# Designs tried in a protein design chat: miniprotein binders against q96jn8r1131to1294. Part 152

Target 1, 164 residues: q96jn8r1131to1294
Amino acid sequence: TLEFLENHGKNILLSNGNRTATRVASYNQGIVVINQPLVPQLLVQVRIDFLNRQWTSSLVLGVITCAPERLNFPASACALKRAAWLLRGRGVFHNGLKICEKFGPNLDTCPEGTILGLRLDSSGGLHLHVNGVDQGVAVPDVPQPCHALVDLYGQCEQVTIVNP

## First folded at step 14 (miniprotein)

Design kv50
Fold by ESMFold2-Fast, scan of step 14:
Structure kv50 (fold): chain B 164 residues (1-164), chain A 96 residues (1-96)
Amino acid sequence: as target 1 above (164 residues)
Amino acid sequence: DEKERKIEEIIYRAFYLVDEGELEEALELIVEAIRLAVENKDEDLLVWAIYIIAEIAQELGDPELLEKVLELAEEAYELTKDPRIKWLIEYLEKDK
């Protein structure tokens, strides 16, 4: 069963059998990682449960290729120095550098109830799914093993893992 | 908005530097982000930048810098009337 790892950003509280992540303070320190590697054909999905429009930006999601169970997480996923591929707003980022300006919908404007999914294709291409619709390949040739990451940044204060 | 995106990137860079412990460099960047957010009349980015400079000031533990950040927050509140900034001012004043 898919769960968020017990190792997470310091402002996160896990509940619902580690399937719901809530950011309980500030706007940062909200990184969570799925408990098993993102392997081809596995679709990992989270639902946006609560948005606080006090903040400007919203959640970030993507993958990291380092072992997450012992990571000292930075304040924001975009500060990860090592191999990370992240979707924020409409941008695609690799190790803190913007590598694509416009991909898929704007994640800063997705409403509560939106289901966001990450999947690797057989060639290692990272796909974003929005409410069941495949947005295409955001990042080609992601190294394996890799792990799905969600950063409950800014507006996004709660997400829940949803199964098909 | 291209300008909004650039300001947001400066804020994220400052945030990265805070995590790295490079507080002096982060402070320089966030001051620039505040200036640009004011110029661009972007109230949401201004609020975010004000919160970050307050966090930097608290981590540095410099009372003079904290006083200057409080003054900045008061000016930002006069400009925006944003309740998020009012809350921050009250929070910072409690610790005086």
Scores: ipSAE 0.000, ipTM 0.187, lowest interface PAE 10.5, mean pLDDT 80

Design kv51
Fold by ESMFold2-Fast, scan of step 14:
Structure kv51 (fold): chain B 164 residues (1-164), chain A 96 residues (1-96)
Amino acid sequence: as target 1 above (164 residues)
Amino acid sequence: DEKERKIEYIIYRAFELVDEGELEEALELIVEAIRLAVENKDEDLLVWAIYIIAEIAQELGDPELLEKVLELAEEAYELTKDPRIKWLIEYLEKDK
């Protein structure tokens, strides 16, 4: 099934059969990518396992359209510029620029135990799911192939892939 | 390395201020982060900071600031030759 790729940010330790990602240092260098493309109707979900309140911002998730197996990941997903659609706080970002002001709940305030999901619909729209609730289309017409990405940034120090 | 962590923290704080709607304060911090990233010759941090200042300029909607950011991005491209900066320049031109 689904697991995190062996290529990841340098502060990440994978465990639990590559289904759990832990950021073991600092607040950055925590990008992980799911091991297979996000194809239409596939729901990829992660659970927030541990939050460190020393930091204020939290995880970022979204998709990238470049091949992740040999990417040199930057310190933060926000530095991925040509190939990324990201959800951070309440914003939707494309290549580092905010394209939607308020979408879904504030990701910086989601508590431990929250399950966050990404899914493409049949029209290529990227959906965010929060605790099983579809938040709607965050990004229309995502190019394919694309890959689900989670950045364990700031507060979020551990996530685990969970099955629907 | 300690300098790199300091620049990263400043960028992080600027992002938090953007999320809070404190755009003028975010602008002051990101300008400092750009200066430090250039001094530290950290191309990835420079690219990140340039993208954040572009976001701030777009949110503020100030045409003069947007022109300043375009000039800054062009200067960053001369320093780095990073294709991400070139893409940003093209994106900002289109946004106009």
Scores: ipSAE 0.011, ipTM 0.273, lowest interface PAE 9.4, mean pLDDT 81

Design kv52
Fold by ESMFold2-Fast, scan of step 14:
Structure kv52 (fold): chain B 164 residues (1-164), chain A 96 residues (1-96)
Amino acid sequence: as target 1 above (164 residues)
Amino acid sequence: DEKERKILEIIYRAFELVDEGELEEALELIVEAIRLAVENKDEDLLVWAIYIIAEIAQELGDPELLEKVLELAEEAYELTKDPRIKWLIEYLEKDK
């Protein structure tokens, strides 16, 4: 069963059997990680439950290839300097460097109820799924093992893991 | 696009400097990123850069740096009248 890890950003409260993550303060310190490695063909999905429109940026999705169980999380996923591939807005970032300018929809504008998914294909390509639709390969040849990460940054104050 | 990429590179370099304990140089880079965002008329990048430096200042817990960030946010609000910046100013003032 997919759950968020108990090791998470300090502003996160887990509920619903660790399947719902709520950021209870500020705009940052909202990183959560899925409890299982993202293995090929496993589709990990989260639904955006609540957006606070006072903020400008919204959630960040991606993968990390370091062990998350004891990781000291920075205030935002964009500050991760090692072994991270992130989708923010329309960009794809690897360890802080923009590697793709426009990929998929703008994550800063996805409304409440949007279901966002991450999946590795058999060749190690990282796919983004939006409301069940595969957006294509955002990152080729992701090293394994890797772990799915969600940063409840800015507008996005609550997400819930949903099954296909 | 090209200017957006350059601004992001500056911000990420500032993160590296924070890790190295070079807070003054990091602040100078964020100020440059803010200036470039204004010049590029990218209000979303401007607001994000200000939020990022506020985030760094709060993590460090340095009252002098927090005061400088508040001043920077006030200047940005005068320039843009963006309600997101006004909210941040009110939030930071409560933290005092």
Scores: ipSAE 0.013, ipTM 0.395, lowest interface PAE 7.0, mean pLDDT 81

Design kv53
Fold by ESMFold2-Fast, scan of step 14:
Structure kv53 (fold): chain B 164 residues (1-164), chain A 96 residues (1-96)
Amino acid sequence: as target 1 above (164 residues)
Amino acid sequence: DEKERKIEEIIYRAFELVDEGWLEEALELIVEAIRLAVENKDEDLLVWAIYIIAEIAQELGDPELLEKVLELAEEAYELTKDPRIKWLIEYLEKDK
């Protein structure tokens, strides 16, 4: 089954068989990575469990192509300047550079209970799914292997892996 | 920690400005955040701020600024021994 890796940001506590990630302090140091590569057609989904609206922005999700098991994570996923494709707010970012201004819903405004999914299509296109609805290709031709990443940043203090 | 929160807000605002394309304003804020993170001995905020100033330097394409950022990253690595900074130094040297 899908689990979060035991290597994670220092403010993360894993529970529920490593399927729930809680950020227990501050607004950052909340990066978690799924325990197996995101292979084509695998849909990885997380549910937003808890939002602390004292903070401004919310979770970031995407993929990294570096090996995550011993990676020393930066304070924020957006500080990853190599091997990262991230969705934040409505933007799509490659290694810190915004490559798309407006894709899908605004992730900073998704309510508790929202289910966010990542999937690669057969051509290597990265798709975002929101509550079961495919938002389309956010990033074409993602290199393999890649790993699904969630940054419990800002408002988002808890997520749980959900199997469809 | 109130000091930590203040530094975090400055860094977050600088990050927002970079995303919006306001690079010179972001540079001014992030320089102050780096100074405060060093004074406060907050290694995680220092790492984040160093990554942001590196992005600003890269987007501005200013070779003098890139060299100064590389020097700053080297000093930050000496202070923290954080491997995230070491990776950034290697990345910046390749970019030169």
Scores: ipSAE 0.005, ipTM 0.183, lowest interface PAE 10.6, mean pLDDT 81

Design kv54
Fold by ESMFold2-Fast, scan of step 14:
Structure kv54 (fold): chain B 164 residues (1-164), chain A 96 residues (1-96)
Amino acid sequence: as target 1 above (164 residues)
Amino acid sequence: DEKERKIEEIIYRAFELVDEGYLEEALELIVEAIRLAVENKDEDLLVWAIYIIAEIAQELGDPELLEKVLELAEEAYELTKDPRIKWLIEYLEKDK
């Protein structure tokens, strides 16, 4: 069963059997990681439960290829220097470097109730799913093992893991 | 806006420097970003930069710098009346 790891950003509170993550303070320190490696064909989905519109930007999704169980998370996922591929706003980023200008919808404008999914295909391509619709390959040839990461940044204060 | 994008890039660069342990260089960049955000009247980027300088100050563990950052946040709140800055001021006061 999919759960968020107990190792997470310091502003996170886990509930609902570690399937709901709530950022309880500020706008950052909200990184959570799924408890299992993202193996090919596994679809990991989270639903946006609560947006605080006092903040500007919103959640970040992606993968990391380092071991997450003892990782000291930075304040924001965008500060991860190595081993990270992230979807922010409309861009795709590898360790802070923008590798794609416009991919999928703008994550900063997804409303409450949106379901966002991450999946690896058999060739190691990372796919984003939005409300069940495959957006295509955001990142080719992701190294393995890798782990799905959600950064409850800015507006996004709560997400819940949902099953297909 | 090209100016807005430039300020955002400076903020991200400051975060990268923090991650590498170059806290003094990060502090100089974030101070520049705050100045530019004020000049450009970009309230959202100003809030962003104020939060980042507060995080740098906490990471450094420098009480004098933290006090100066608190004063900066108070000034930014008077300028913007943004509730996000008010929350940060209360958070920083409590953590002392």
Scores: ipSAE 0.000, ipTM 0.174, lowest interface PAE 10.8, mean pLDDT 80

Design kv55
Fold by ESMFold2-Fast, scan of step 14:
Structure kv55 (fold): chain B 164 residues (1-164), chain A 96 residues (1-96)
Amino acid sequence: as target 1 above (164 residues)
Amino acid sequence: DEKERKIEEIIYRAFELVDEGELEEALELIVEAIRLAVENKDEDLLVWAIYIIAEIAQELGDPELLEKVLELAEEAYELTKSPRIKWLIEYLEKDK
């Protein structure tokens, strides 16, 4: 079964059988990671449950290729300088460097109820799904194994893992 | 007005520095932002700045700084009566 790992950012509280993550303080320290590697064919989905619009930017999601069980998470996923491919706003980032200027919808404007998904295709391409719609390949040739990561940054204070 | 905008810019700069791990520089800026927010009687910016300094203190893990931040948050709560600050005080008082 898909769950968030108990190793997570300091401001996260897990509930609902570790399937719901709530950021209970501030705007950062909100990184969570899915407990199973993102293997081809697996669609990992989270629903945005609660947005606090006092903040400007919102959640970041992507993959990391390091073992997450003992990782000391930084305050923000964007501070990960190795082994990370992230989608933030409209950009795609590899280890803190923007590698694509405009991909998919602006994640900073997705409303409550939006379902965001990550999937690897058979060639190792990372796909973003938004409300069931495949946005295409954000990152080609992601190294495996990798794990899906969500950073409850800024506006996004709660997400829940949902089944396809 | 213009003063609020300048305080907001200092807070955003501190945000960037925290995300980059430049905690000492961020601390210096956010202390100034708190002072200015108090002088300008801007409760919203004061609440934001208090949350940022609490984050910096937690990441630094300095117990003396954490105690000073707790005192600062208590003062901010008396000024604003913000439920967000009250929650933060309770959070900072817990071990885990």
Scores: ipSAE 0.000, ipTM 0.180, lowest interface PAE 11.2, mean pLDDT 81

Design kv56
Fold by ESMFold2-Fast, scan of step 14:
Structure kv56 (fold): chain B 164 residues (1-164), chain A 96 residues (1-96)
Amino acid sequence: as target 1 above (164 residues)
Amino acid sequence: DEKERKIEEIIYRAFELVDEGELEEALELIVEAIRLAVENKDEDLLVWAIYIIAEIAQELGDPELLEKVLELAEEAYELTKDKRIKWLIEYLEKDK
């Protein structure tokens, strides 16, 4: 029973029982957060439903370790406070600072229909899954509790939570 | 807001240039974005731009630039009182 939280970026509209997030305006203000903590071995997956090629880049996904229910979301996930670890393009970012240059596939080039997943292993390593394939550990030792976040930035205007 | 969107475009483009290894061009763009964010009194864009210029300074490995970025972040904190900038200052000071 994974859903997106009612607290989200101002350009987001939730539908389909809060399992689909659509960015209805502009290119930013599109952050959504999963309603449950990302506990070890839980695989949270979203499918890219719609890409608008008018924009340069695409979605960002990752985790935050602050409580999301009352968080004032910035315009872009990359501006989040020190509590964020994010995957954008090929990079891994902690609070807007790049901590790894090349990890997994380029998220800016994933087509519609791509399923992106986040999972913590038993040692607290954050894994990215792409179409069911584990890309390895993007971030070691993520503090807990943490929450899965998707930023519908730029090209990515709609995602839907999908079951494993 | 048209001006806000234009500033965000510049910031995002600088971020892409960092990813491509075009650090000098990224630095020129992000400096301009910081100036515009200050003029527009947009604290969220200013915070984002400050984080990006810090990343550029780290990747260039230039101690003089890192010192200038620290000074810039301190000025931005005085202007905004935004805790995110304070946390970045603490991070940058520990890093070196």
Scores: ipSAE 0.000, ipTM 0.188, lowest interface PAE 10.9, mean pLDDT 80

Design kv57
Fold by ESMFold2-Fast, scan of step 14:
Structure kv57 (fold): chain B 164 residues (1-164), chain A 96 residues (1-96)
Amino acid sequence: as target 1 above (164 residues)
Amino acid sequence: DEKERKIEEIIYRAFELVDEGELEEALELIVEAIRLAVENKDEDLLVWAIYIIAEIAQELGDPELLEKVLELAEEAYELTKDPRIKWLIEYLEEDK
């Protein structure tokens, strides 16, 4: 079963059998990682449960290719400068640099109840799914092993893993 | 602490503006964030802001701005000794 790892940002509280992540303080320190590598055919999905509208930006999701079990997470995923591919707003970023200008919907505007998914295809392409709809390949040939990451930044204060 | 939050919010707003293609507005905000991070002696926020201004400079394709960003990154490396900044300098130099 898919769960969030016990190693996470310091403002995170895990509940619901480690399937719900809540950011209990501030706007940052909210990175969580899925407990299993993202292998081809595995669809990892999270639902946005709660948005706090005092903040402007929202959730970031993507993959990291370093081992997450003892990683010292930065305050935000945007500060990950090694081995990270992130979907943020309208863009795709590798190690903090924009590699695609417009991909999928604007993640900063997704409402509560939105289900966001990450999947590797058989060729190693990373796909974003939004409410069950495949948005296409965001990143080709992702190095493996890789791990799905969610940053509960800004508006997004709670997500829950949803089985397909 | 409140000052740290405000600086981080400005950096994130600049980041959003880069995503929207509003590069001039993003540049104005990130320059202010760098000034505040230096004033507040917040090395982590300074490093993050340097990475964002480097991305803006690359997107704008302005050679003069890129040279100014390299100078800024070198100064930030002297202040922080953070290896992430050294890596960024090397990347910007080889991606010319």
Scores: ipSAE 0.000, ipTM 0.172, lowest interface PAE 11.9, mean pLDDT 79

Design kv58
Fold by ESMFold2-Fast, scan of step 14:
Structure kv58 (fold): chain B 164 residues (1-164), chain A 96 residues (1-96)
Amino acid sequence: as target 1 above (164 residues)
Amino acid sequence: DEKERKIEEIIYRAFELVDEGELEEALELIVEAIRLAVENKDEDLLVWAIYIIAMIAQYLGDPELLEKVLELAEEAYELTKDPRIKWLIEYLEKDK
């Protein structure tokens, strides 16, 4: 059973059996992590439940290759002091540095109801899925074990884990 | 411990300023954080401060600053032997 870890950003409130994450303040401090490693072929999906158009940027998705259970989360996923690969807007970022200019749709413009997924293929490539459609390999050869992360940044104030 | 927490706060404040578009103020803070991390022998905070100054340098598009960041990263790698810094050096050299 997939759920969000109890260790999360300080503006997060978990509900619905730890399957729904709500950011209750500001625009940041909204990082959540899935409770088990992202193993090859496991598809982790979240649905965007609520967007606050007061903000410009929106959620970030990705993976980290450190144990998240006692990690001190920063204000934004891009500031993580551990190895992280993140999808933000149309870019792919490694530890805050942009490594790919344009990949998949612009995450800052995905509407409420969008289902976003992360999956590792058998070769360790990280895939983004948008409403069931595989966008291709965003990051090749992700080190394992790794953990799926969602940063409820800016517009995105609520997400829920969705089963197939 | 107390010093470590204060350095971490400076680093994350610098990144908050980057998020807000205040790049010059972010640069001033991150330079100080790097100095403090070196004095405190905190390799994790040093690595992340160097990543953040590299990000700021790229956003500013300043070639001289990027060269200085590369030199800083090379010195930090000699000090720490941390593979994250080795990766950053290779990344920065590729994008020259």
Scores: ipSAE 0.013, ipTM 0.384, lowest interface PAE 7.2, mean pLDDT 82

Design kv59
Fold by ESMFold2-Fast, scan of step 14:
Structure kv59 (fold): chain B 164 residues (1-164), chain A 96 residues (1-96)
Amino acid sequence: as target 1 above (164 residues)
Amino acid sequence: DEKERKIEEIIYRAFELVDEGELEEALELIVEAIRLAVENKDEDLLVWAIYIIAMIAQWLGDPELLEKVLELAEEAYELTKDPRIKWLIEYLEKDK
């Protein structure tokens, strides 16, 4: 079964059999990683459970190609300067640099209950799914193996892994 | 105020970048935070932003950067007259 790894940002508390991640402090230090590589055909989904509107930005989703089990996570996913492809707001970021200005819906405005998914297609294209709807290819040719990452940043204080 | 929350977010992120050793990126964020704090007349956040950039300058051990930070702190004090900024100026002068 899909679970969040025990190695995570310092403000994270895992519960519900490591399927729910809660950020218990501040707005950052909320990175979690799925326990299995994101292989083609695997759809990894998380539901936004709780938003704190004290903050302006929200959840970041993406993949990393480094081994996550012993990684010292930075305070936010966008500070990862190697081996990271991330979706934040409307943008797509590679190693901290914005490579696409507008892709899919604005992640900063997704309400509680939204289900966000990541999937690799057969050609290594990274897809974002929002409430079951494929938004298209955000990043082509993602190196493998890669691992799905969620950063409970800003408004997003809790997510839960959901089966397709 | 939405602007104040954004400034706080930038400042806290800069602290984390300093802790991670990403000093150049932290400097860029702090300069932006100082600009926004001045525009919004947010003296509390301006003080914290100057404090962080001073710590970065000391960590780098760059006397030219430390002099520029001191100059920036003096300008901020003239604009705000905040006693916390005056304390930072005195602290930075001792380190030189």
Scores: ipSAE 0.000, ipTM 0.152, lowest interface PAE 15.2, mean pLDDT 78

Design kv6
Fold by ESMFold2-Fast, scan of step 14:
Structure kv6 (fold): chain B 164 residues (1-164), chain A 96 residues (1-96)
Amino acid sequence: as target 1 above (164 residues)
Amino acid sequence: DEKERKIEEIIYRAFELVDEGELEEALELIVEAIRLAVENKDEDLLVWAIYIIAMIAQELGDPELLEKVLELAEEAYELTKDPTIKWLIEYLEKDK
């Protein structure tokens, strides 16, 4: 059963058997990580439950290759020093480097109810799925093991893990 | 290590400057950070700094700087055999 880890950003509250993450303060400190490694063909999906449109940017999705159980999370996923591949807005980022300008839809404009998914293909390519539609390979040959990460940043104040 | 902390601080500051659009200031800092990471033989900080200078080079759209970054990444890969640098080299070469 997929759940969010109890090690998370300080503004997060977990509920529904650790399947729902809510950011209860500010716009940051909202990083959560899935409890199981993202192995090839495992599709991890989250639904956007609540958006606060006073903020301009929104949810960040990605993977980290460090052990998450004892990780000290920074205020934003984009401040992770090493071992992070992130999707933010329309960009793909590795450790602060924007490695793709426009990939998939703009995550800052996805409405409530959108289901976002991460999957590794058999060659280790990281895929983004949006409402069941595969957007293609965002990052090739992701080092393993890796873990799916969601940063409830800005507009996105709540997400829930949904099964495929 | 205090030297590693100082280099990390410079890299983080360059990263923040990139987000603010202060690309030329970021470039000056990241070049210094790369030099210090090489002197300190810190492979992890060198890898991080190379990714940030690649971001700056892409945002500036400077072909000469992009070629220098690619050469730097190739030298770093020979030194470290780091798979993330290998990935970056392949990514940068794809755009040619």
Scores: ipSAE 0.005, ipTM 0.182, lowest interface PAE 11.2, mean pLDDT 78

